# VH-VL binders against q0atu2: the designs that were tried, part 77

Target 1, 119 residues: q0atu2
Amino acid sequence: MLDKKARIRTSREYRNVFEKGKRLSGRFLIIYYVENALDNNRFGFITNKKIGMAVIRNRIKRQLRAIVREYQGQVKNKHDIVLVARAGIGKSSFEGMEKDYIAIMKKAGLFARNANKID
Short names: E, the ipSAE of ESMFold2; O, the ipSAE of OpenDDE; V2, 0.75 times the mean of E and O plus 0.25 times the DockQ between their complexes.

## First folded at step 3 (VH-VL)

Design p25 (framework fv_dusigitumab)
Fold by ESMFold2-Fast, scan of step 3:
Structure p25 (fold): chain C 119 residues (1-119), chain A 121 residues (1-121), chain B 111 residues (1-111)
Amino acid sequence: as target 1 above (119 residues)
Amino acid sequence: QVQLVQSGAEVKKPGASVKVSCKASGYTFTSYDINWVRQATGQGLEWMGWMNPDSGNTGYAQKFQGRVTMTRNTSISTAYMELSSLRSEDTAVYYCAKDLSYYETSAFDYWGQGTTVTVSS
Amino acid sequence: QSVLTQPPSVSAAPGQKVTISCSGSSSNIGDNYVSWYQQLPGTAPKLLIYDNDKRPSGIPDRFSGSKSGTSATLGITGLQTGDEADYYCGTWDSSLSAEYVFGGGTKLTVL
């Protein structure tokens, strides 16, 4: 699980990212991202009701947090980043979500070019 | 200033199709889903579906599956709802409504003024 | 048919308070945030409450919301004649493949 300091928690904080941030779409994920005034990165996760049942949404959210945690050392510092699951994510494997995350983060310029799992 | 402006009233024959427009201004059109909600005279609100203006993805209420199509034109910040095979019971005011936030979509913060669609023989 | 149950009408005198209930199930109110909308005659609905208990800018604190289990409540204090309207609760329903559902509406009469 991500440290509390690395999580976007409030509706206000999410709105700031959506209103001021840049947006990139991947196959299964959309990211919204903006530079913050903190000393660390923060991540938010949206698997809203449009995706489907709570059990599916909760599984996807847990898997996305695990992926983000594995690659957190590759992310450029001082960013608030919100991951929004697209409808098709329910049909994706863990590996598929991971590949999409890496691809979109690299495209956003938020990731090292050859990002790998942090040892 | 956020505003959703809908097209004018329509009168249609049974079996025809109607296409209602909803022009958005005052916010980033692609950042928030547009929902369509209808209301027959003296009746309650009925949700029809959502449309993501960035991706074009949609989700329709099962009742309208096969008859409704929701689209957009991002170059003019306009959402569309087309309802086909019209029946007399489709006579209603049709509203477009913006999601309050991408984080929480249980609320629609701004609504269009409504478009009256009358289906009569 | 509405999935969420509201009383069809409520009434009270100016200055009094009323509560409007909205009853659902685990797949809708139990699992999701609830919103409330006010519809004055001949107008589009207006958002009154979101995230169970939050007010948009410009909504007076006479309006409040709460949620407990599978039920939500809209409270209105200090009733004014201008509050006479239809009130709707709304939320997502995951059992219907994530359809948005409204309550049947409650007509508030202030007399």
Scores: ipSAE 0.014, ipTM 0.629, lowest interface PAE 7.7, mean pLDDT 86

Design p26 (framework fv_dusigitumab)
Fold by ESMFold2-Fast, scan of step 3:
Structure p26 (fold): chain C 119 residues (1-119), chain A 121 residues (1-121), chain B 111 residues (1-111)
Amino acid sequence: as target 1 above (119 residues)
Amino acid sequence: QVQLVQSGAEVKKPGASVKVSCKASGYTFDSYDINWVRQATGQGLEWMGWMNPDSGNTGYAQKFQGRVTMTRNTSISTAYMELSSLRSEDTAVYYCAKDLSYYETSYFDYWGQGTTVTVSS
Amino acid sequence: QSVLTQPPSVSAAPGQKVTISCSGSSSNIGDNYVSWYQQLPGTAPKLLIYDNDKRPSGIPDRFSGSKSGTSATLGITGLQTGDEADYYCGTWDSSLSAEYVFGGGTKLTVL
């Protein structure tokens, strides 16, 4: 579960991220991200109807929230980030989604450091 | 301002194909799906399918599987819907519509003006 | 034949109130958000309500929406002659191949 303070909840807040944010596409995920004026990060999750039935969408959403929670401490502060699941995500494994998330967050410059370049 | 402008009316013979265009402006074309909806004279709205302009992925209503193809040209922010093996019952106004699929929701916030397609012998 | 059931017509006088129902099933209205579209004669449909009960900018508050179980309702108060139109509900159907489905439409006549 993500803390309610760390969630993007309103359609207006989602709209702000999409219209003003930067976009980066991964294999199974697209992220939209923008710096916020808060003292924390907020995450939104979109698993649109085109991905599949509610059972599949709900599974994907739960798994994405779990991945975001696990890596939350590595994300640069003060960002609103929306994860949009791509149509092919329903056939991905948990590990596949996790790998894609890490890759796109690193590419976006949103992770504090590359784990393979530690001191 | 968001605008979807469709190509002009078409008259086709049974068995022909028609390709309708929908040019988008006033928003980031790759960020929102385009849906196609048709309406026969005096009838209701009928959904045909969606097309994702970023990936090119599509989903079609079962009724149109095998006859419809939805594509785009990102360099000119234009979506296309091609319907083949036309029959008289395909006579309708065809609309493109912008899908705000970003949300956990199901709505088309802007629509094209419509393209009348008449199929007659 | 429509997946979502609406009454074919409704009529009332200026200033009156009307409600338009939209009935579906657990795989569509029961599982998903409902939208409403207004189609004036000779024009393209226009989004009137989204997310069950929300209005886009420019839509007056005399238009309202609600959802209960597998049914949705569009309410219109203070009817005006300019409201004479066809009204459609719409939502996704979460069945095997997710499709967007519309109600059959309701013709509103303002006398």
Scores: ipSAE 0.014, ipTM 0.637, lowest interface PAE 7.7, mean pLDDT 86

Design p27 (framework fv_dusigitumab)
Fold by ESMFold2-Fast, scan of step 3:
Structure p27 (fold): chain C 119 residues (1-119), chain A 121 residues (1-121), chain B 111 residues (1-111)
Amino acid sequence: as target 1 above (119 residues)
Amino acid sequence: QVQLVQSGAEVKKPGASVKVSCKASGYTFTDYDINWVRQATGQGLEWMGWMNPDSGNTGYAQKFQGRVTMTRNTSISTAYMELSSLRSEDTAVYYCAKDLSYYETSYFDYWGQGTTVTVSS
Amino acid sequence: QSVLTQPPSVSAAPGQKVTISCSGSSSNIGDNYVSWYQQLPGTAPKLLIYDNDKRPSGIPDRFSGSKSGTSATLGITGLQTGDEADYYCGTWDSSLSAEYVFGGGTKLTVL
């Protein structure tokens, strides 16, 4: 599970990211992201009603948290990032969601290249 | 800036199919889902379904399941809605609408001008 | 056919105020955010209110929204003749398969 301090928890904090942040879309995911004034990254997860019933939305949310947790160490520090599931994500595989996440984070400039980590 | 421009009016016979187009401009077509909504003369709005232009995935209202197909051509930023086995009750104005997700909601921030489809003998 | 119930019509004089109700159930308005759309004669609908009470850029503060339980309300103050239109509430319905549902629409006449 993600550390409690790495989660966006309040509607006010979500609203801040949506209103001030940049938006990038992938095939299954949208991210909204903004720099924060904290020492760490925070993540939020939105699976709106278009995705399906609560059982499906909760499964997608759990899978997205697992993906974010796996790649957390590669994300540039001091950002609030909200992942919003797009219509049709319930038809995607876990691997498909993972690939989409990596692609969109790289496009946002939020993932450092492996070569830059080596030095 | 943002525009959704739909194809022109259609007159069809019962049993035929109609395919309405919706050309997007002023934004990245694949970044936002497209919804289709219809309105019979003097009646209210009726949601038909959504289409994700990036993945190609769709979801349809139960009433239209089996009769509607929503597709897109990303090279020309155009969404399509095809309705088959037309009946006189399908006479309506058909709208495409751009979906915007915000927090736990989604809503339709821009709409096409509408396409009138008349089904008569 | 409409899942959300609105009065079919409402009327008032210029400068007055009106409210338009939208009644649903726990599976739609009760657990979802509500949007409102304005449709001027001969035109496509236009977003007026989203997320229960938020206005898009360009929508004057004369238009307001609220939600209580399984009902939502659109408020319009300082009525102008240009406000004559059909008004629709809309939200997602969580029952069975997720679908977007609209109210039956309310025709506003400014006398």
Scores: ipSAE 0.497, ipTM 0.848, lowest interface PAE 2.4, mean pLDDT 89

Design p28 (framework fv_dusigitumab)
Fold by ESMFold2-Fast, scan of step 3:
Formats: sequence, C-alpha cells, structure tokens
Structure p28 (fold): chain C 119 residues (1-119), chain A 121 residues (1-121), chain B 111 residues (1-111)
Amino acid sequence: as target 1 above (119 residues)
Amino acid sequence: QVQLVQSGAEVKKPGASVKVSCKASGYTFTEYDINWVRQATGQGLEWMGWMNPDSGNTGYAQKFQGRVTMTRNTSISTAYMELSSLRSEDTAVYYCAKDLSYYETSYFDYWGQGTTVTVSS
Amino acid sequence: QSVLTQPPSVSAAPGQKVTISCSGSSSNIGDNYVSWYQQLPGTAPKLLIYDNDKRPSGIPDRFSGSKSGTSATLGITGLQTGDEADYYCGTWDSSLSAEYVFGGGTKLTVL
C-alpha cells in the first residue's frame, strides 16, 4: 500500500487537482495532475459507478494502487496525481492497465528521465 | 467550440438496421467517452450505452444488448451507433453525448442535435 | 417506468420560483452524484447542473441543485418564459450493471 503521506484523502484536495490540474487521457485511465507545495508526491484513485459493481471497482483500485506503488520511484517529485478509471477498464488485463499507466505518465512528462523502477 | 454533429433523418422498415453517425470537433476525440441516448415520440430520455473512442470498449444498456453496436473511426473523429432488428417502438430521436468525468461522477456536457429515425411499414 | 421518479408537470408565473423533485433508490441517487438536463422544445438536452449542485459555465445562479438521501431537487428562481422546457434528472445506477438512468421528465409551463 502507499504511505499515508503519499495519498490524497480529502474531497477538497481531490477537487483542487480536478480544478487546477492538467488532464491527460489514456486508453483505460485519465490522470489529473498538478504540482504541489509538499516535498513528496500524492496519489488519488477514482473508480466511479460507470466502471461497474463494487467488486469490480474495488479490484481496479487495488490493481491501480499496486501499479502506482511499483513505479513510484520514477515519478517526478512534488505532484498531486489523481487516476480516474475510464469506462471499460474492467475488461482490461493487469498488464494492459500497467502499460497504459506507463504511457500516460511518460506523455505527461511525469516520469524522471533516469528514475528506477521500484522492486 | 465543442460540437457534435449527427447524420440526417432516416426512414426504415421493420427488421432493418440503422447506423447513426456523430462527428466530434473542438476537442481531442479520443479523450472523452461518447454516450448514446434516445427519446421516443412524446417520451423521456433513455440511455443506450457508452463507447470509449480510445480503447473501443463499449457498455450497453441491458434492454439493447444484442441489438446495438457502438463503434468509432478515430481518423475522422466520428462515433457510430447501429441498431438492428428495428421495430416500430424504435421510432425516436437518437442523440450522441460527450461524457465528462468530474470527481466521483460523469455526466453529459455536450449533446449532438439528434437524428430522427422513423420505423414504419 | 422510469427508474427515477419526477412529477410529470409543474407550472408557475414569470418571476416565481419552482422546485422539481427526483426520487430514486440507494443504488442510484443514494450512491452517486446527480445531473440535471434542460430540453427546450424541438432541441437537444443541455447540461444544467452536475455533481449535485454545480453549474456549468453560462448557467445562471437562479438554477440550483441539491441532494438528500435518495432524492435530488432542482430549484429555479426568477422564472422566465424562456425556461419553459422539459427537465430531466440523471445518474448512474450500480444495480443495473452500471447503467445511466434518467428521470421521467418534468414539463415546466411558464404561464
């Protein structure tokens, strides 16, 4: 699981990212991201009702958290990043979600050039 | 400015298929899902399904499962909704609508002008 | 029947105020955010309210939304003749494999 410090927790913080941040969409994921005034990155995860039933939404959230944790060392410092699952993500494999995440983060310029993948 | 422009009116016989188009402009077509909603004469709005123009994935209302197909052509920023085995009850105005996700919800921020489909013998 | 229940009609005079109710269940309004759409005669629907109580750019503040439990309400103050339209609430429903559902619509007549 991500450290408590690395998670966006309040609705006010989520709305700040949605209102002030940049948006970039991938095949299965949307990210909203904005630079923060902290010394670390924070992540949020949204699986709205159009994704499917609670079992599916909870599985997707667990898988996205695992992906983010695995690649956290590659993310440029001082960003609040919210991942929003797109309709149809439930039909994707774990590998498909992972590839989409990497592609989006690279396109957003949020991966450091020579950052390491976390073990 | 965001626009969704739909194809013209269609008249079909029972048992035929109809394919309605929805051409998007003013935004990046693949970044937002497209929904289809219909409205039978004198009745309310009825959701038919969503299509993700980037992945091609779709989700259909149970009522239309097996009769509806939603597709897209990203090179021309156009979404399609094909409804088969038409019945007189399918006589309606068919709308495409752009989906916008915000926080824990999504809603339809822009709509096409509608396409009237008349099914008559 | 519509999954969400609205009164079929409402009427008031110019300058008056009206409220339009939208009743659902725990699987839709009780568990999700509500949007409202305005449909002028002969036109496509237009987004009026999203996320229970937020207005898109260009929608005047005389339109307001609220939600309590499994019900939502659209409020319109300072009624104008141009407000004569059908109004629909809408939300996602988790019990129907994540289908979007609309209310039956309310015809507003400005007399």
Scores: ipSAE 0.484, ipTM 0.849, lowest interface PAE 2.5, mean pLDDT 89

Design p29 (framework fv_dusigitumab)
Fold by ESMFold2-Fast, scan of step 3:
Structure p29 (fold): chain C 119 residues (1-119), chain A 121 residues (1-121), chain B 111 residues (1-111)
Amino acid sequence: as target 1 above (119 residues)
Amino acid sequence: QVQLVQSGAEVKKPGASVKVSCKASGYTFTSWDINWVRQATGQGLEWMGWMNPDSGNTGYAQKFQGRVTMTRNTSISTAYMELSSLRSEDTAVYYCAKDLSYYETSYFDYWGQGTTVTVSS
Amino acid sequence: QSVLTQPPSVSAAPGQKVTISCSGSSSNIGDNYVSWYQQLPGTAPKLLIYDNDKRPSGIPDRFSGSKSGTSATLGITGLQTGDEADYYCGTWDSSLSAEYVFGGGTKLTVL
């Protein structure tokens, strides 16, 4: 589970990332990201209704949080990052989502140079 | 500029299949989902399904399940919608539409010009 | 058949205000953001409003949207002859299998 200070909490904070941030899409994930004025990274997770029923959306959210937590040590500091699940993500495996996350974060230049998966 | 350009009108017999194309330009084709929507003459809009051009994954309206197939060719930025076992009630204008997802929302920001499909015996 | 209910027609004189309603349920409008699409005669639909009340670039502020509970409303002020069109609301339905659903459409006539 991510620490409270590492989470984007309010609708206003989400809107800020969408309006000022950059967008990059992967196969199953879209990220919106912007540099923040804090000393840490914050993550948000959006699974909109086109993905499917609440059971599926809640599973996807849990899996994405686990992936983000696993790789948080590789992310360049001082960013607000929102992950938006794309339609079809419910048909993906955990490994498929993980690979997409790594690919999109590398393409965005958000992974630290020569960083490896931590513990 | 964003454009979705669809193939020309089709006339088909009952029981045939039709395949409509939608060529995208002015944006990264694989970045946004494509939806298909149809409209019978003088009637309302009816959603048929979505297709993710990066993954190839699809979701179809239950009404069209088993008769519709949505695909793409990323090398030419073109989406396809094929409807089989055509009936007279499938006579309609078929639109492709670019999906824009933002926060908890998803909507269709650009539409193709439409393809008229006439099913006549 | 339409999942979302709109009046079939509305009319007013140039310069007047019209309101178009869109009624749904807790699984669609009650649970999701609403968009509105304008369809001029013989043309493809065009996005008019998104996220309940936001306008795309190029849409004049005469057009507004709102949502309350399971209903949404499109408002048009300063009505012009060029506004004659069909107007559709749309949203996702989060029932058993998520589908995008449209209202039945409202024909606006400028008298």
Scores: ipSAE 0.109, ipTM 0.742, lowest interface PAE 4.7, mean pLDDT 87

Design p3 (framework fv_dusigitumab)
Fold by ESMFold2-Fast, scan of step 3:
Structure p3 (fold): chain C 119 residues (1-119), chain A 121 residues (1-121), chain B 111 residues (1-111)
Amino acid sequence: as target 1 above (119 residues)
Amino acid sequence: QVQLVQSGAEVKKPGASVKVSCKASGYTFTSYDINWVRQATGQGLEWMGWMNPDSGNTGYAQKFQGRVTMTRNTSISTAYMELSSLRSEDTAVYYCAKDFSYYETSYFDYWGQGTTVTVSS
Amino acid sequence: QSVLTQPPSVSAAPGQKVTISCSGSSSNIGDNYVSWYQQLPGTAPKLLIYDNDKRPSGIPDRFSGSKSGTSATLGITGLQTGDEADYYCGTWDSSLSAEYVFGGGTKLTVL
């Protein structure tokens, strides 16, 4: 799980990212991202009720946090990034979500290093 | 300042269709879903569906499935709700409402003024 | 029939306190945040409470919300004649695909 300082937690902080940030769409994910004035990156996760039942949304959210945590060392510092799950994500595999995340982060220019995933 | 302005009252015959518009201003139109809610005279609020103005994706209440279509025109920040095969029980005030759902919350923070639709013979 | 159950009416004198209940199930109130909407006669609904217990700017602190299990409550203290309105609870129902559901509404009479 991501530690507390790496999470976007308030409605106001989410709204700031959505209103001021850039947007990129992947197959299963949309990211909204903006540079912050902090020393660290923060991540938010949105799994709207439109995706399906709570058990599905909670599974997706857990899997996305795990993916973000695994690759957090490659992300350019000082960004607030919100991941929004698209409706089709409920049918995706973990590997499919991971591949989509890597692709959109690279396209956004948010990967600071050309490194393999960090463990 | 956020504002949703709806089209004017409509009078329709049974079997006709009605298309209500909702023009948004004061925020980024494509960032928030638009919901449609109706209210028959002296009755409660009834949710009809949501429309994502960025993607055009929709979700409709089961009761209206097959009769309702929700669309938008992003160039003029306007949402539309079309209801077909009108019956007398469709006589109601129809509201559009902006959805704020970006923090795991989902609530309708701003509402249009309403459009009265009367279905009569 | 509405999915969420509210009393059809409540009444109290100016200055008094009232509570309005909203009862649902695990797939709606139990799983999701609850909002409350105020509808003054002849007007569109207005957001009164969101996220169970939060007030939008401009809503006085006489209005409060709470949620416990599958039920939510709207509290109004220091009743004023201008509070006469219909009050609706609302939330998402996540049983299969999401639908927004409203309570049947409660007519508040002050007098």
Scores: ipSAE 0.013, ipTM 0.618, lowest interface PAE 8.0, mean pLDDT 86

Design p30 (framework fv_dusigitumab; at its last look DockQ between E and O 0.29; V2 from the best seeds 0.00; counts 0 for: pae O 7.4 > 2)
Fold by ESMFold2, look of step 4:
Structure p30 (fold): chain C 119 residues (1-119), chain A 121 residues (1-121), chain B 111 residues (1-111)
Amino acid sequence: as target 1 above (119 residues)
Amino acid sequence: QVQLVQSGAEVKKPGASVKVSCKASGYTFTSYDINWVRQATGQGLEWMGWINPDSGNTGYAQKFQGRVTMTRNTSISTAYMELSSLRSEDTAVYYCAKDLSYYETSYFDYWGQGTTVTVSS
Amino acid sequence: QSVLTQPPSVSAAPGQKVTISCSGSSSNIGDNYVSWYQQLPGTAPKLLIYDNDKRPSGIPDRFSGSKSGTSATLGITGLQTGDEADYYCGTWDSSLSAEYVFGGGTKLTVL
């Protein structure tokens, strides 16, 4: 769903976000984010192994990617953003994850000027 | 200054239950999981489970499934672990620990002082 | 019987170096990051090493960690009498029931 250029792919790229970035925690998600030197955003997704088996973790990753895809046009450019699934996220609904993502992104100030069109 | 302060020692009879509290300070309580670990006298560490204080979701070690319940009260930044149907082998020091998730890693960066639970007739 | 195997004890003189091993499997040490915890007599455990080889703030660089395959190693140089403690490795196990597992512990005796 996300273009290749909009994905964080390497361990070095992930490490940079975790070491240099800011951390905000929501009900089901944690985001780490840092400004990058690109003209675009990049997104990464981590599902901690404690949340369950690979099938469950892969389902959660797919759901989070779909959520990010839906709102990516509203995100301020020039950020690397990593979403980390919190413990217990497997008990949440897609709607619950979506609302949590919106709330966290608003709190981080990462939505652009059209953010008022989001709950 | 991160602190986890646990409730005092407990003496229980077999078959009873015990509820240990863990009050957090010095950080945003809802942002980090709390884990529970126990240690019988002269023995090693044994992980019991975690609670996400924001959602209230839990994950228990299979050994304790059905006997352990982990809860929290976010208004007072306190986590609880209740162990039921106590037996003599449950005699141990019970620790709470703050979970720090950074990547795919989860590890315990701050620990409570421990609560001694003695189960004897 | 611990999922992760550590020697029950190790010893060395002050100023020397010691290593403590931790052996596991592909589902734990092989797939996951390893942490080490120090437990001084009569106290709660303290995080010593995380992410295989990283030190939290306040842990001196004479403590080091490494991982190779399904085995992890804690190294302690410049040994001090205050280092007498039990040392535990720990990691997540990715088997059917995702659980945190500790090694059985290693008692370090100085002198």
Scores: ipSAE 0.236, ipTM 0.785, lowest interface PAE 4.4, mean pLDDT 88
Fold by ESMFold2-Fast, scan of step 3:
Structure p30 (fold): chain C 119 residues (1-119), chain A 121 residues (1-121), chain B 111 residues (1-111)
Amino acid sequence: as target 1 above (119 residues)
Amino acid sequence: QVQLVQSGAEVKKPGASVKVSCKASGYTFTSYDINWVRQATGQGLEWMGWINPDSGNTGYAQKFQGRVTMTRNTSISTAYMELSSLRSEDTAVYYCAKDLSYYETSYFDYWGQGTTVTVSS
Amino acid sequence: QSVLTQPPSVSAAPGQKVTISCSGSSSNIGDNYVSWYQQLPGTAPKLLIYDNDKRPSGIPDRFSGSKSGTSATLGITGLQTGDEADYYCGTWDSSLSAEYVFGGGTKLTVL
């Protein structure tokens, strides 16, 4: 579970990230990301209807939050990051989503070089 | 500039298969899903399915399950839609369309010019 | 037939206003955003409206969209002869294994 301070909660804040942010796509995930004026990171999660039925969308959202929480110590400070699930993510394993997340975050330059995984 | 260029018109006999191509340019091919939509003469739009060009995962409309196969070749930025066991009712214009996710939805922002497939004896 | 219901045709004179309705259910329009596509005779469809009421760059403000409950509406003001086309609403439907569904289409005739 992510701390409430680390969550993007309002539609206005989501739209700001989509409008002002950079876009980077992975196999199962898209991220939109932008620097914020806070001393912490905030994450948002979008699983739109093309992903599948509510049970699948809710499972994916929970799994993505768990992945983000596990790796939060590796993420460079002062960013708002929105994760958008791509078509076909429901066919991916938890490990597959995790690997995609790590690859995207590294490619975006958002992982600190010497950061440690949170146990 | 974003462009989707489809293969030329096809004439097929009943029972044959047809494979339509859609070559993308002007954007990163693997970053956006591709949808296929058809339109029979004088009729409406009918969604057939999607492919994620990065993962290779696909989803098909129930009506076409078992007859349609969507693939891609990332080295030439080309998506394919193959429809088998053709019937006269499959005579239609087939479109590929680029999927754009924005906030909580996705929609088709660019379309190919269409490929006419005629099934006749 | 079509999962989303549109009137088959509408007509009006140049300079007038038309509205085109699109009716669905809770599994599609009621729970998702709606897009509208314009198809001029002999051409591929073109995105006209997305996210219920947003216009892509290049689409004039004469075109507008709205959504209420399980229905969406496309409005066209200042009607021009060049607007004569087929108009389709579209959205995702979770009840059909997350299929994209279109309305049956509405032929707009400018008299």
Scores: ipSAE 0.659, ipTM 0.882, lowest interface PAE 1.6, mean pLDDT 90
Fold by OpenDDE, look of step 4:
Structure p30 (fold): chain C 119 residues (1-119), chain A 121 residues (1-121), chain B 111 residues (1-111)
Amino acid sequence: as target 1 above (119 residues)
Amino acid sequence: QVQLVQSGAEVKKPGASVKVSCKASGYTFTSYDINWVRQATGQGLEWMGWINPDSGNTGYAQKFQGRVTMTRNTSISTAYMELSSLRSEDTAVYYCAKDLSYYETSYFDYWGQGTTVTVSS
Amino acid sequence: QSVLTQPPSVSAAPGQKVTISCSGSSSNIGDNYVSWYQQLPGTAPKLLIYDNDKRPSGIPDRFSGSKSGTSATLGITGLQTGDEADYYCGTWDSSLSAEYVFGGGTKLTVL
């Protein structure tokens, strides 16, 4: 699991990202991201209600957390990032989800240069 | 003020295709999904699918898969719904509807005025 | 025939309270948020309730929503003649490839 310091947890924190952040849409994910005043990144997760059953939403959240954790050290610091799962994500593979995350994060310029596992 | 303005009524023969337009205004077109819902005369609402105007990604109800195509033109903030191989059962009022938000994407907060499509021989 | 089941019609006198039920299953109402729509005669539907019990701006508090298990309920207090309309519940259903499904609709008549 992600460290508590690396998590967006309050409604106010989420609202700040949505109101002040930039948005990028991928195939399975939408990301909202804004610079923060901290020394670390924070991640939030929203599952699209189009995904369906709670069990599926929970599975998707677990998978997204795993992906974010895997690449956490390669993301540029001082960002709040909210991942919004789109309706089609329930039909995607983990690898497809991972590729979409990488693609979006690269497009956003949030990955460090020459980051591992993204080449 | 958010508005969705749809194209005019259509009369088609069985086997033909119909393409309904939905022009959005009063908000950022690419920021919210567009849904399509139809209603046969005297009947209930039937969800057809959604399109994300930003990416162009779509999700269709299984009933309409292979027969419906949802597209958009972002330059004029217009969404399109094309239904092919029309049948008499396709006679209905067709609505476009805007999603409330990306993070609350289950609700349709603004609707077009509806487009009547009549299929008759 | 609709995935969600509503009573075809309900009626009450002005000032009274009415409830409209919406019955589904675990794959739709059980695990997903319910919305309600009001459709006045000859008009497009209007969002009335979302997230089971939340009202959009402009919707009076005499409209309420609730969910329990696989069923949802719309409540209308202080019934007015202008409330005469068709009401639809809706939600997502994961068993139908993540499709949005509506109830069959309920016609509310104000006596």
Scores: ipSAE 0.015, ipTM 0.675, lowest interface PAE 7.4, mean pLDDT 89
ESMFold2 (binder alone), look of step 4: mean pLDDT 92; pTM 0.942

